VHH binders against Phycocyanobilin:ferredoxin oxidoreductase (pcyA). Designs and how they scored, part 1

No score or structure here was measured in a lab: all are predicted.

Target 1, 241 residues: Phycocyanobilin:ferredoxin oxidoreductase (pcyA), of Prochlorococcus marinus (a3pcf5)
Amino acid sequence: MLSESLTKTKLTDPLILDLLQNIRKHRSMLEDLKSIKIDPNLTNIISNEIGRELYIENEFHKAKGFRKLHIEVAEFSKNLRILHCVFFPDPKFDIPIFGMDLVKINDIVSAAIVDLSPASQNQALKYEKLLSGVDKSSFTSLREIPKWGRIFSNNVFFASLRNKSEKNDFCSVVDQYLSILIKLSKKAKPEFNEEIIQERIDFQKNYCAQQMKNEKTSMVLLKYFDEKWVNNYIKTVLFDF
Structure headers, positions and changes below count from the first letter of each chain, unless a header shows other numbers; Kabat numbers aren't used for antibody chains.
F, E and O are the ipSAE of ESMFold2-Fast, ESMFold2 and OpenDDE, as the mean of both directions, binder to target and target to binder. V2 is 0.75 times the mean of E and O plus 0.25 times the DockQ between their complexes.
[cut] marks letters that were taken out.
The coordinates of atoms that the task and the answers printed are left out; those that the model quotes come from them. Centres of patches stay.

## First folded at step 1 (VHH)

Design b7
Fold by ESMFold2, look of step 5:
Structure b7 (fold): chain B 241 residues (1-241), chain A 120 residues (1-120)
Amino acid sequence: as target 1 above (241 residues)
Amino acid sequence: EVQLVESGGGLVQPGGSLRLSCAASGFTFSDYYMGWFRQAPGQEREFVALISSSGSTIDYSDSAKGRFTISRDNAKNTVYLQMNSLKPEDTGVYFCARDYDFWSGYFDYWGQGTQVTVSS
């Protein structure tokens, strides 16, 4: 079973395709972009078992200012599609965490979330007005942040998307958040104070710990794998800091 | 077999125009984003323009904005680059590519290129 049969865009939702191309374009603007090798048994997974069809593909990179640039595309039983993207900063640089998730069940986007989450004390104040200036007035199904979401900025976007217009508008919000991230990354200078670097490490560790409170990922993977494998995947592939 | 064949290059004076074409075969063209890159002598390839599968999303490098126009005809499996107000720094070999990203190394197929020379 070759992953090439599942990597072509003809199997990928148009909204997911547009988001992927936008994310990859912004990623390519980063200096010193390099791929990261990890265990392929954990990163590229295909099953053709009837009723339990599965496709997961992961892309891992690093760049100047970023320790890990992660994109995950997943399709389960041909009716659940997930796009997950997190860009983790190098703690030597005062750059926020970019996080974006899209969960689509058939034609319904049940969860669309994007943020530049603070990775240091008071970091969000430095870009708050840029994020609040992004027009979000067209969305009708804004969702409250779950309790584990205290790690997000005051401008985290979380919604269900009801129609094509809102799907297009979400792509625009993601594009603008990524543009702001790129701007911040170009201004960031390396930090040499170990106490400040440790603060930033602690922020990222907390982000990963709180993200693991997202029960949907665990429940979906448990249909296919035992708990030991699922815990290893979550800790190693998704939230490994 | 995926093939991308560029054409339309040539010698042109500063301020002139050229229209490049890239004929695609061996894949479902309408499923893919397409890009244009260029390479000056002794330089690495650089991004010029990107167009989505439907043509609704378009992006340009800073140097191309306002002077170049990317377009596509999915019925003819062809992507175009209209280049206006050409400058000597636009000289190079122009490549079309089938892409995931505009950065070299993430595009999976490339044409052989067509030479564009801007000189008086």
Scores: ipSAE 0.000, ipTM 0.116, lowest interface PAE 18.2, mean pLDDT 81
Fold by OpenDDE, look of step 2:
Structure b7 (fold): chain B 241 residues (1-241), chain A 120 residues (1-120)
Amino acid sequence: as target 1 above (241 residues)
Amino acid sequence: EVQLVESGGGLVQPGGSLRLSCAASGFTFSDYYMGWFRQAPGQEREFVALISSSGSTIDYSDSAKGRFTISRDNAKNTVYLQMNSLKPEDTGVYFCARDYDFWSGYFDYWGQGTQVTVSS
């Protein structure tokens, strides 16, 4: 059962809600799912200052095979909406990193990205065919992966979404990626070889390091918070190991 | 300091054309997506077009599609918006904005805007 915080979300965006529901559904399918207690001040952040309204809602869980399941929903100044999700595997398990981001400004979904990023050197080979089998032909505005995006799989999906159909299709893509993740997680067994574990640790560290090169995150947050807070949030909440 | 300066706006008749330019400075232009927005009187600012760092990825609003062309010259640190078949509904202040090359959807710097008026 989905252990959801009964806190009423301020989120009203239908696309984000749909995606969130999908993500939560799949999350609930993970074994030994439990909530992680984090600083309440970092879990739910709200400002009602006129012209600078914001809310950030964070969900943190862990499960068998996953050290951290993070979902962030944010809205800034009533026009920028973000859904950020990263499922970090336990390095003991041969599971990829699930990442999903949606950036919406006004009515335009400028960025929609989803991936199962490999957490070891040859891990992507195990599920590449599954990801490649996901139909993505309906999307008309594919986006370039940045140079630091080498952390992503060959089947990372990145696009702007143009219409309701594409939004629906993106939901389907995310659903399929999550389904694949769940399947992989169920098959994964704990590893005890230190070298293998260390490799996976290194991959996740790199994943986080590369993600932190995205200055956009800090730029958005710095408009509302001081540098110290932003750095802490990024390093400890968003991309920690 | 990041600066964006739009130019090329003006008065044009329906069916006419304009080419807007946005000169960028204060940052590595070629590393950033660039976008055009417009704001009609009494309306909210709306997305018009987006172009990736290399120019290989382009996106248009539905209203702009087929009529507008976004392009860029990285050597000149300039992004352009060619607007053809202009309609009265296209009237507004046009803004260029800097996006991020990956984490788009939030534009962090904006020009002052250039007025486009389509009227008979």
Scores: ipSAE 0.024, ipTM 0.272, lowest interface PAE 6.1, mean pLDDT 90

Design c10
Fold by ESMFold2, look of step 5:
Order: sequence, then C-alpha cells, then structure tokens
Structure c10 (fold): chain B 241 residues (1-241), chain A 121 residues (1-121)
Amino acid sequence: as target 1 above (241 residues)
Amino acid sequence: QVQLQESGGGLVQPGGSLRLSCAASGFTFSSYAMSWVRQAPGKGLEVVSDISGSGGRTTYADSVKGRFTISRDNAKNTLYLQMNSLKPEDTAVYYCARGRYSSSWYPFDYRGPGTQVTVSS
C-alpha cells in the first residue's frame, strides 16, 4: 500500500511517514478497498515558487462500511507539515468517524489530535471504555478542545508533542484508535431503518459543518490560494457530505 | 428557556414498579433524541436508556434491559421511563437529558434537576 501514492516520495518527515504508513496499513485491512477517482487538480498539487513552495497529496478510497477514506499529506513553505486523515463511515453501518490531524512547524508538533467521533446517537457507548483504556499518561502538553470540537468523543486526544518519546507515543495512540475502528467495522451490520440512517447522515453533516469553522486551516490555505479555491477545497475535499 | 422537569420518583419495594415522566418545553421536542441517565449514591453518571426524536429507535444499558422501557409522546412533549422489577441497585437520582444529532449523550446540552428513586424494603 506504500506504492499507492504517486507523490508521497517528496515528503521525508519521519513522524509523518510513520503515521502515514500506519494509517495505510490499517486501511489495507478493510474489505473491498477501492480507490476513488477525484479531480487530479485536487489530488496532487505542487508548486516550486520560491518562498511559496507547497506540496499537497490526497488519497481517496472507499471500503465496506466506509463511504470515504481520506488521507492528506501537505508541506507548505518547506517548514509547515500536515498529515490529515478522516475515515467517514457509510451511514448504513454504525461506525464512528476516525479523525486525525498532525501539524508540525519545523521540528515541533504544535497540534496532534486523534478521535473516534460519534456518528450516531450514543454511539460512543459502544467504544468509550476501549478508548479510555489507551494509555495517554506520558503526554505533558495537552491542549484544550476548541468550541467547535463538541463533535468529538469524550476520549479525543489533543496535544502538542515536545520530544521523540511523545511522538512515538502518539503513533501508538493512533495505532490503537485505528485498531479499535477496524474492530468496530468488522462487527457492524447493515442498517435498514431509514430514520436511523438519516440520523447518521445528519451526524456526519454536522461533523463536516463544525470542522469547517476551523479558521486556522483556512488561513494557512489562503496564503497560497484565492478565497474561492480555498472554500471549495475545504467544503468539497476535506469536509464534504 | 429550555426546561426539563422529571417526576414520578419515590420509595418502592424491591420488585415494584415506577413510571418516570419528563416534561419538556422551550424547544422543538421531536427534533431531539432524549436520554434517561442516573447517578447512584457515590457513583458517576450512567446512561440508562436513549430514544430517537421520532421514537423509532431505543437503546438500553445491559443492567436494565428487559425491565425498563423508554418512550416518548411528541404531542405532549413528554419523555417516559417505565421501570419494572426494581432492584436495590436501581436506587439513584434519575435525570432526563436532551441529546443532539451532532454528538453522544455526554456531555448533554441540558438536563433536568432529577427525581429520586429509592428501592428498599
């Protein structure tokens, strides 16, 4: 699965590469994994303009139980590096949303976040104990969840990472959250009650709407793209539904 | 403006029954999932049961399944919990709580002041 991306070889950050490989490993464990074709102008974006160099790679897949498996790897101005991953469930299956973001400025991880966010009423009860059992005691720089983060589970992880040990521990947390997601996806059965399916659709729409309120993400992109492009990218590529 | 008010608690013998009600006002009741949560003496909150806005989907904690029944009357803006075969371990303050489509029951937007249920011989 390392060979699925045509552009991944440009990024050499060891932490991001380890996380990316881990995410791709778990993705490969999903049944009926297939690539989704998307506009090439949105999947591989490279600029070598001096002072405004950028690299963005997007991977889109679907699988049994998942309508969209999205991985974004980006580097801006050679010093800002982002790994973004969201696995959106098929609303016919009672599976949470996996979300992970890593923002690295030079060698400092300023934001590391991972969650299994509920995609149906009281869904978190099915996995809350499993997430709380993941050892998070080694992290020293926990960060506050923003107001729009009310969409997250009670076990959302959000921190700055200060050293190699914490970076390794974050990779372990992500691995365990993904393992739990895979376990939940294997147990999930198709739903046939249209009211329940619509509720799950509404949860995912709200997740996407609340994520679009993250002004910091749009401010980074606006340094490189015009407002029309940025709004389209955020709405249709990152948080569409 | 949002108001939730529980009633129907009290003292009952083991094996007895109680029916809890929750009167809701200040919001479009049928648009919200609702939950019953309880807090036993010295313990944290436990979700007892949930019901979708339409009433078409219900869930129960394993400890109460088969004994408790959640229901709602959207015309009367009222949530119910029928509690049968009560046990001493069901002793708790029972709260009705408003959920949202965007998140799990915890944390809730609003909850009522609660009603005491005591099961003792």
Scores: ipSAE 0.000, ipTM 0.138, lowest interface PAE 15.8, mean pLDDT 81
Fold by OpenDDE, look of step 5:
Structure c10 (fold): chain B 241 residues (1-241), chain A 121 residues (1-121)
Amino acid sequence: as target 1 above (241 residues)
Amino acid sequence: QVQLQESGGGLVQPGGSLRLSCAASGFTFSSYAMSWVRQAPGKGLEVVSDISGSGGRTTYADSVKGRFTISRDNAKNTLYLQMNSLKPEDTAVYYCARGRYSSSWYPFDYRGPGTQVTVSS
């Protein structure tokens, strides 16, 4: 029983903690789960500079069917809190890309997004009905998907959360999406066809490329780090393929 | 410099009405979605309502739906919140907040100092 040392996050936000626990729970259900050794300098980043306080905590794992499981928790200037999660499938497996982001400014959830994004041309058809069956009717502030968001499924969820009820409902949505992911992962078998594998690689590359078009990520980081560092972090830590 | 300034708060009886205003300056007002947020005593900040840059899209928290109306005058760089049928639970400091309508991330980057709304008999 590898007591996963619950790396004590410095974060005390209840919503983020709840989501984090849920994500970790589902992650623990994956077969052959292992930690990935990454540069310690990129795993935990802390600054205590007055007025520019920040911490970034990264968790990296791999599992059967997944090349990279990434969870990022970050806080900037004590008012911006981010939970970022991407589970990248192994291209050998017919598994979608799980992505979840939560942005909280003070006590306001400004952005909450969750999706199982297709990692091949016809993959979304396999789980579309499962995602569409998830109740999302309680949310009052749905957000428009940006132009680069063509990478998302037809059932991508994106909203601001307005109250405790919506926050709770979002947790439920995330839980259901993760459950679907786990089910899909358990059924997936490795492929050996190089063309199929290459297609999936290309989809993940595109996913990463499009995600990097989100200027907001860089804008936040550029307040605290130089351009070289930010580019490296985005390309190698957040969206590597 | 981006500036937001709320006004129109005050003391009102249950069932009464107030109209809040927010004067914006230092940015292209029509290019940004705007929001009203509030903080009640002992509670966290909550989003009350938001409106797109053009004013074509509005959303409301369930708690205020049907009672509050958000609007804006882009020519005057002003955001409004009409609050009808006020309840004691609406007592809070109300803040005007700026957000980019087209932005998927970090839409609330500025807010005003707030205006006090008190609903009491």
Scores: ipSAE 0.005, ipTM 0.245, lowest interface PAE 11.6, mean pLDDT 89

## First folded at step 4 (VHH)

Design t8 (from t0 with Y100W W103E)
Fold by ESMFold2, look of step 7:
Structure t8 (fold): chain B 241 residues (1-241), chain A 120 residues (1-120)
Amino acid sequence: as target 1 above (241 residues)
Amino acid sequence: EVQLVESGGGLVQPGGSLRLSCAASGFTFSDYAMGWFRQAPGQEREFVALISSSGSTTDYSDSAKGRFTISRDNAKNTVYLQMNSLKPEDTGVYFCARDWDFESGYFDYWGQGTQVTVSS
């Protein structure tokens, strides 16, 4: 089996590599970290067709407090590189959703986004000041949140990145957001009230439903796969709740 | 289904004006930068103009600067190219294209084009 052992070592973008290292380091700090077994055909997807080269690699884990820790790295036709990461909490624990996406098109990092999105009523109040305290003043190309992005916290970060200094600063923002997530996860205790657990489930379902309104991912995949496959991948791999 | 449909092409005398329209459907138009390109017979397709998703910024080829104006109406899902002081060199098929993300230069959908002919 080549699932978890097949890492895309051809990815040489320094920012994506630094972010991967940062995310994997924080993931390793979680208790009871275990790989999730999933269809091997969905963990690594490779096409070597000239002019239509495609590489998608997925890492799936779970841990105490987290039902799914997902990292996806992808490259499409050598022009488009994507790092996608979402850490979904176990609804028994009052932990926010960590979400991060980096999109590089040719030489431009067109999208760099990171957030701790609320997964329960009033949850953001517990960490809002910690996120607002992260220095974001050095970025020159802040982007507006899409209309479907009402799921994000008031401190969602979204920008384009143009130089090494901004790349380093984004890595620092991601590191600090992940450090806050780890801190919150260590304080969280299991919940036993079924109505509270259901509220948290509903928040995560809404997060996934709103994220599926992002047309850019589906439009890229449709150049390589038929519509049925793309819909299944998005629902099963990216936003499965 | 993403569709881009150009219109407004035709025959025009040198020095004349023409306004091209591109009607967009099948996607959230206001989220995308849009561009115009042109292609003369036997030549490579060339960039003409680009407009940001909000319409706040524009960019033009050297040959278009000062003569052409790109604009958009996000309520009508339409992008326009106003072409003034037309020259025979402007003859070609004009294509509307969608920039995938933030002036990336990756145009993922194209219209079928509209013919512009500048002759006396």
Scores: ipSAE 0.000, ipTM 0.269, lowest interface PAE 14.7, mean pLDDT 85
Fold by OpenDDE, look of step 5:
Structure t8 (fold): chain B 241 residues (1-241), chain A 120 residues (1-120)
Amino acid sequence: as target 1 above (241 residues)
Amino acid sequence: EVQLVESGGGLVQPGGSLRLSCAASGFTFSDYAMGWFRQAPGQEREFVALISSSGSTTDYSDSAKGRFTISRDNAKNTVYLQMNSLKPEDTGVYFCARDWDFESGYFDYWGQGTQVTVSS
């Protein structure tokens, strides 16, 4: 069990810290968990420029059944805070894609999204009942899924969080989604059929391609970095396959 | 540069009314949904109301429903919050915010806020 200290992050936001702790907890439950070394220049990014302060902290791991476990924590101008998490399965395994995003402006969570997105045809049918069983009735500001969101399951959760109660409930939802993921991962066996594997590869490629259509990510980053850097970061760090 | 400037805050008695305004500049106002938020002393900032870019759709917090009305004038680049039947618990700083889209859930710009105090 990899014990990670929260002291390693500059992050001080209680909600994000709670979510981060929960995600790390579940990550630690994965078999053969290992750290992945990437370019240090893309792992920890810091600017102390007055008025444009930012930090981006990336964590990369792999595990049995997962090709890349990515957690990003970011803060821009001491106002915009982001927690981004994607667990990409190994195409050899019948495991969905875990995705979670939290966007916080000051004290308001403007966007909270969590899903187990299918990584093959009809995969979502296997865990649909589990996701649908998660109580999400307390949320008052549900958001519509963008057009590129066809990659998501029927049980994708997307909302603004309006108060402390909803924030707590979201933590619970994320916890339950992660628990389901862990359960699925433990049951998954490696596949050797090339056609099946290729289908799963194509699904992940599509997932990444559609996610890159999210203009909000680029809009934020382009305020601090040039287009070349932003494109590279999005393509190689956030959504690569 | 995107700017949001709130006005209309003040001191009112319980049961009174107040109308807040938010003047927007630096972007195509009619393309964006707008929202109002508030922050009471010692509390977290909370959602109050949201209005679509066209003004055709609105949403309110439970506390605001029936008492507050959000509206907008796209010709004037202004969003409003009419607050009726005010209560002491409505006291706080009220913030205007830009939402990229009514359905996006991403608020990317905020005003500096205007103080609303409800007291006998």
Scores: ipSAE 0.017, ipTM 0.411, lowest interface PAE 5.8, mean pLDDT 90

Design u2 (from c10 with R57S S102D)
Fold by OpenDDE, look of step 7:
Structure u2 (fold): chain B 241 residues (1-241), chain A 121 residues (1-121)
Amino acid sequence: as target 1 above (241 residues)
Amino acid sequence: QVQLQESGGGLVQPGGSLRLSCAASGFTFSSYAMSWVRQAPGKGLEVVSDISGSGGSTTYADSVKGRFTISRDNAKNTLYLQMNSLKPEDTAVYYCARGRYDSSWYPFDYRGPGTQVTVSS
């Protein structure tokens, strides 16, 4: 049985904890940071059903320049662990979309993704050099970006992590990407041109639309939830624009 | 464009040996982990072995551990699978795949067309 929980499930995965701490640290640096209240039924979800144990924990915030800061931590059947983070900018601000995903199956990090994805045309040009300057040479298991990944920057990082060293390095990469984001956010000023704003809206819409093409998300969730619930969760919680 | 091409498959008797090769092109070979996967008749894909980009780390399925050896030559953009002490149960199409083959999340990197390995008396 799935139940709503007001309490967070104890997370024990060291890598996820480290990343989470880092993300939260940077989040705390954002101006006018505020929590967003969403449907409690979608905030913390727990099931203790044998063979279908799961918990999902969602954190939602907003800040100056950001319409939605989302962190999701999830564990399924005690072997699949997910850290999902997307920082959606306010379309009024010239800020890229921060995305980070970590998928851990048992002790293997199968997927580690981090990016500052452009939220408008040519936006990536403003920070491309900063991202390219981040050292990623230590990783030995890079992965191909999916076809739907055209939304990502030229410096999207995607790899499996094979050892502790790579895990640590990934944390460093994420830290640097976040630092860049913070810098960009501090420089960003509100835009009033409707055309510019609309473009940014469209980019975010496209970002969400393409992300939803990742069928693995739905496949995992569909093992535990009905289609209606899954669709709603994906469209409203994960990618709501 | 990413290309992978397996070779070295064939018919062998139980207890025999084969060496598979995979020629890779269209990407920085050394930057990617590589995997061997196989599909036996009537069965799904099974990960056999994988190796890090540098070759410093390898993993094996329990079913092949001690018998199979994965290696790579980054200068030649080639992946290898030395298969010793072959068993009828090893009969399958063997595929070379880029990255760690993970059927659970982002499962499909590039893979070759496969090479048939048949172990039979």
Scores: ipSAE 0.023, ipTM 0.444, lowest interface PAE 4.0, mean pLDDT 90
Fold by ESMFold2, look of step 7:
Order: C-alpha cells, then structure tokens, then sequence
Structure u2 (fold): chain B 241 residues (1-241), chain A 121 residues (1-121)
C-alpha cells in the first residue's frame, strides 16, 4: 500500500481532498504500481512568505500499461488552488490519456476538466458510448473547448462549478471516467508492431506539445522562480515526453 | 486575433458607483464564458465575477456579492461590471478575461490590459 503524501500538507479544501482520494484509489488498482524517483526540489515546494505563500506537491508513479501517473496539487497565495492529474499510457498499450484539472480561485471553481483523450487513431470509438452515458445533466455552466482542444475526446467535460451539488457531481464524473480507464487498461494487450507503437507515441507527443503552447502556464511560476528553473520544471515535471 | 479592451475605470469616492465595459473582438463572443478579475497593489489575482456565454449563469466572489452585477450584451460583443457601494478595498486594476478550456494552471487564455479603479476620499 502506498502512503498518501497529501496527509503532510495543510491543504484542507474538501473538493480537492475528495478528488485526490478518488484518484489515488483508482491508481492503487493498477498492476505493478511503482513510485518514480525525482528531485525533491521539484516535488515538494513550500514558501511561507506572507502574501506570497506557495505550496506545490507532485506524485509520480508508473504501472503496467502506464509510463507516467502524475498528480500535482498547488496553492498560490492562499487564493489559487489547482489539482492537476494526467495518466500517460505506455505506447505499447492501447489506453487513452486520462487528464483532469481543477482550478479554484477564491471559493469559485472556474475550471473543472476531465477527459479520456485519444492516444491512437480511432481509439475513442472503443469508449465514447461509455463516456457519453455518464450523467452530466445537472451542470449549468458547461464550457466550450477551444480550437486547439482537438487533443480531447468528443466527451471531454469542461465546466465552471457553481455550488456544492455540482462539485459533488463533478467528483462522480471523475470517478466514472477513471473506472472506465481502469477497465480499458485491464483489457489492453501489448502491441509489437512498431508503426502502431510510433503512432501512439506521436499522439502523446502532440498532446504534450499542445499543452506546452499555453504560454501563460509559466506566468504564475515566474512570480516565484527564475526563467531557467521554470523551464526545467515545465519540461521535467509537467510535459516530459 | 483575440482582443479584449476594458474601459470605464476611474477615481470615485467610497459609496460611489462605476460601470466597467469590455469590448471583445476576434472570436465568437457568445460562445465563451467571461470573467472580471482584479489585482490590488501587491496582491494576487481575484476573480470577482463570472458569466456564462449565454448570460444565464453568474457567480460572484463573497467580497462583492450584492454590490456588483456582471452582465453581457452578445449583440454588441461587450461585457459589463456594474459596481455599486464601492469601498477602498475595491481599489485595483480590473481585467476582462476569457475563460480557458484546457488543463492549464491559469484559468484564462486571454485578458485585456486592464482599467484602474481607485476608491478614495
């Protein structure tokens, strides 16, 4: 059983804690789960400077079928809270990319995103009906995906969350998407055709490249760190394929 | 090219009112949630209000509830913030921001240059 690093933090946001518990539960169901060693200066970052408080914690694992299981929890100046999670498949297995982000500014969830993003040609055909069957009827503030969001499936969920009921419903959507991912991962067989494996690598590289085109990702970190450190963090921790 | 331009800021006395506008161009305005975000001197960003693309759903930070009203006119591609009962702590640069749709750390993909609101005797 893997220890939960969040218990060492002062982060007490109920929604983030519920999502973390759900994600960690599903992660524990994966075969051959192992932690990935990384520089502690990149995994636990804390500043208690008044008015510029900073907390970042990263968890990295791998498992059968998954090259990188990443969870990041961050809080900036007690005002901005982020939960970021991406499970990257091993390209030898036909498994989609799980991506989930929660951005909470003050007490407002401005962005809640979850998807099983395709990592191979026509992969979404295997699971799109399962995702569309997840009940999303209770949400009042669904948001549109931008043009560069072609990396997402047709069932990407993106919303602002207005109240406690919608926050709970988002946790349910995440739980169901993760359950579908686990089911897909258990059915997947290793691939030996190098052209098919390369296609899957290219899908994941495109996913990471589109995420890195967000020039604004570094603006928050540059308030705290120099450009060399921020560039290394982004490439090593967030988008390293 | 996405463009957002705020206007309507200025100096007002405590208890006064002010209406901010944001002109939007270069995108289908009605398809995007929009926000007003403020930054007081030396502080981080605070989202004061959000509005859905249709205008049917709004949210407010606790600090402004009952005093501020967000609205939009999709025919004019314009976002508004009516600010009543202004307090010195409302002093900030106010930004019009377009909602982000990806999994990045910053919730907005575009914002304008901002307009200064100063509440002082």
Amino acid sequence: as target 1 above (241 residues)
Amino acid sequence: QVQLQESGGGLVQPGGSLRLSCAASGFTFSSYAMSWVRQAPGKGLEVVSDISGSGGSTTYADSVKGRFTISRDNAKNTLYLQMNSLKPEDTAVYYCARGRYDSSWYPFDYRGPGTQVTVSS
Scores: ipSAE 0.000, ipTM 0.172, lowest interface PAE 14.8, mean pLDDT 81

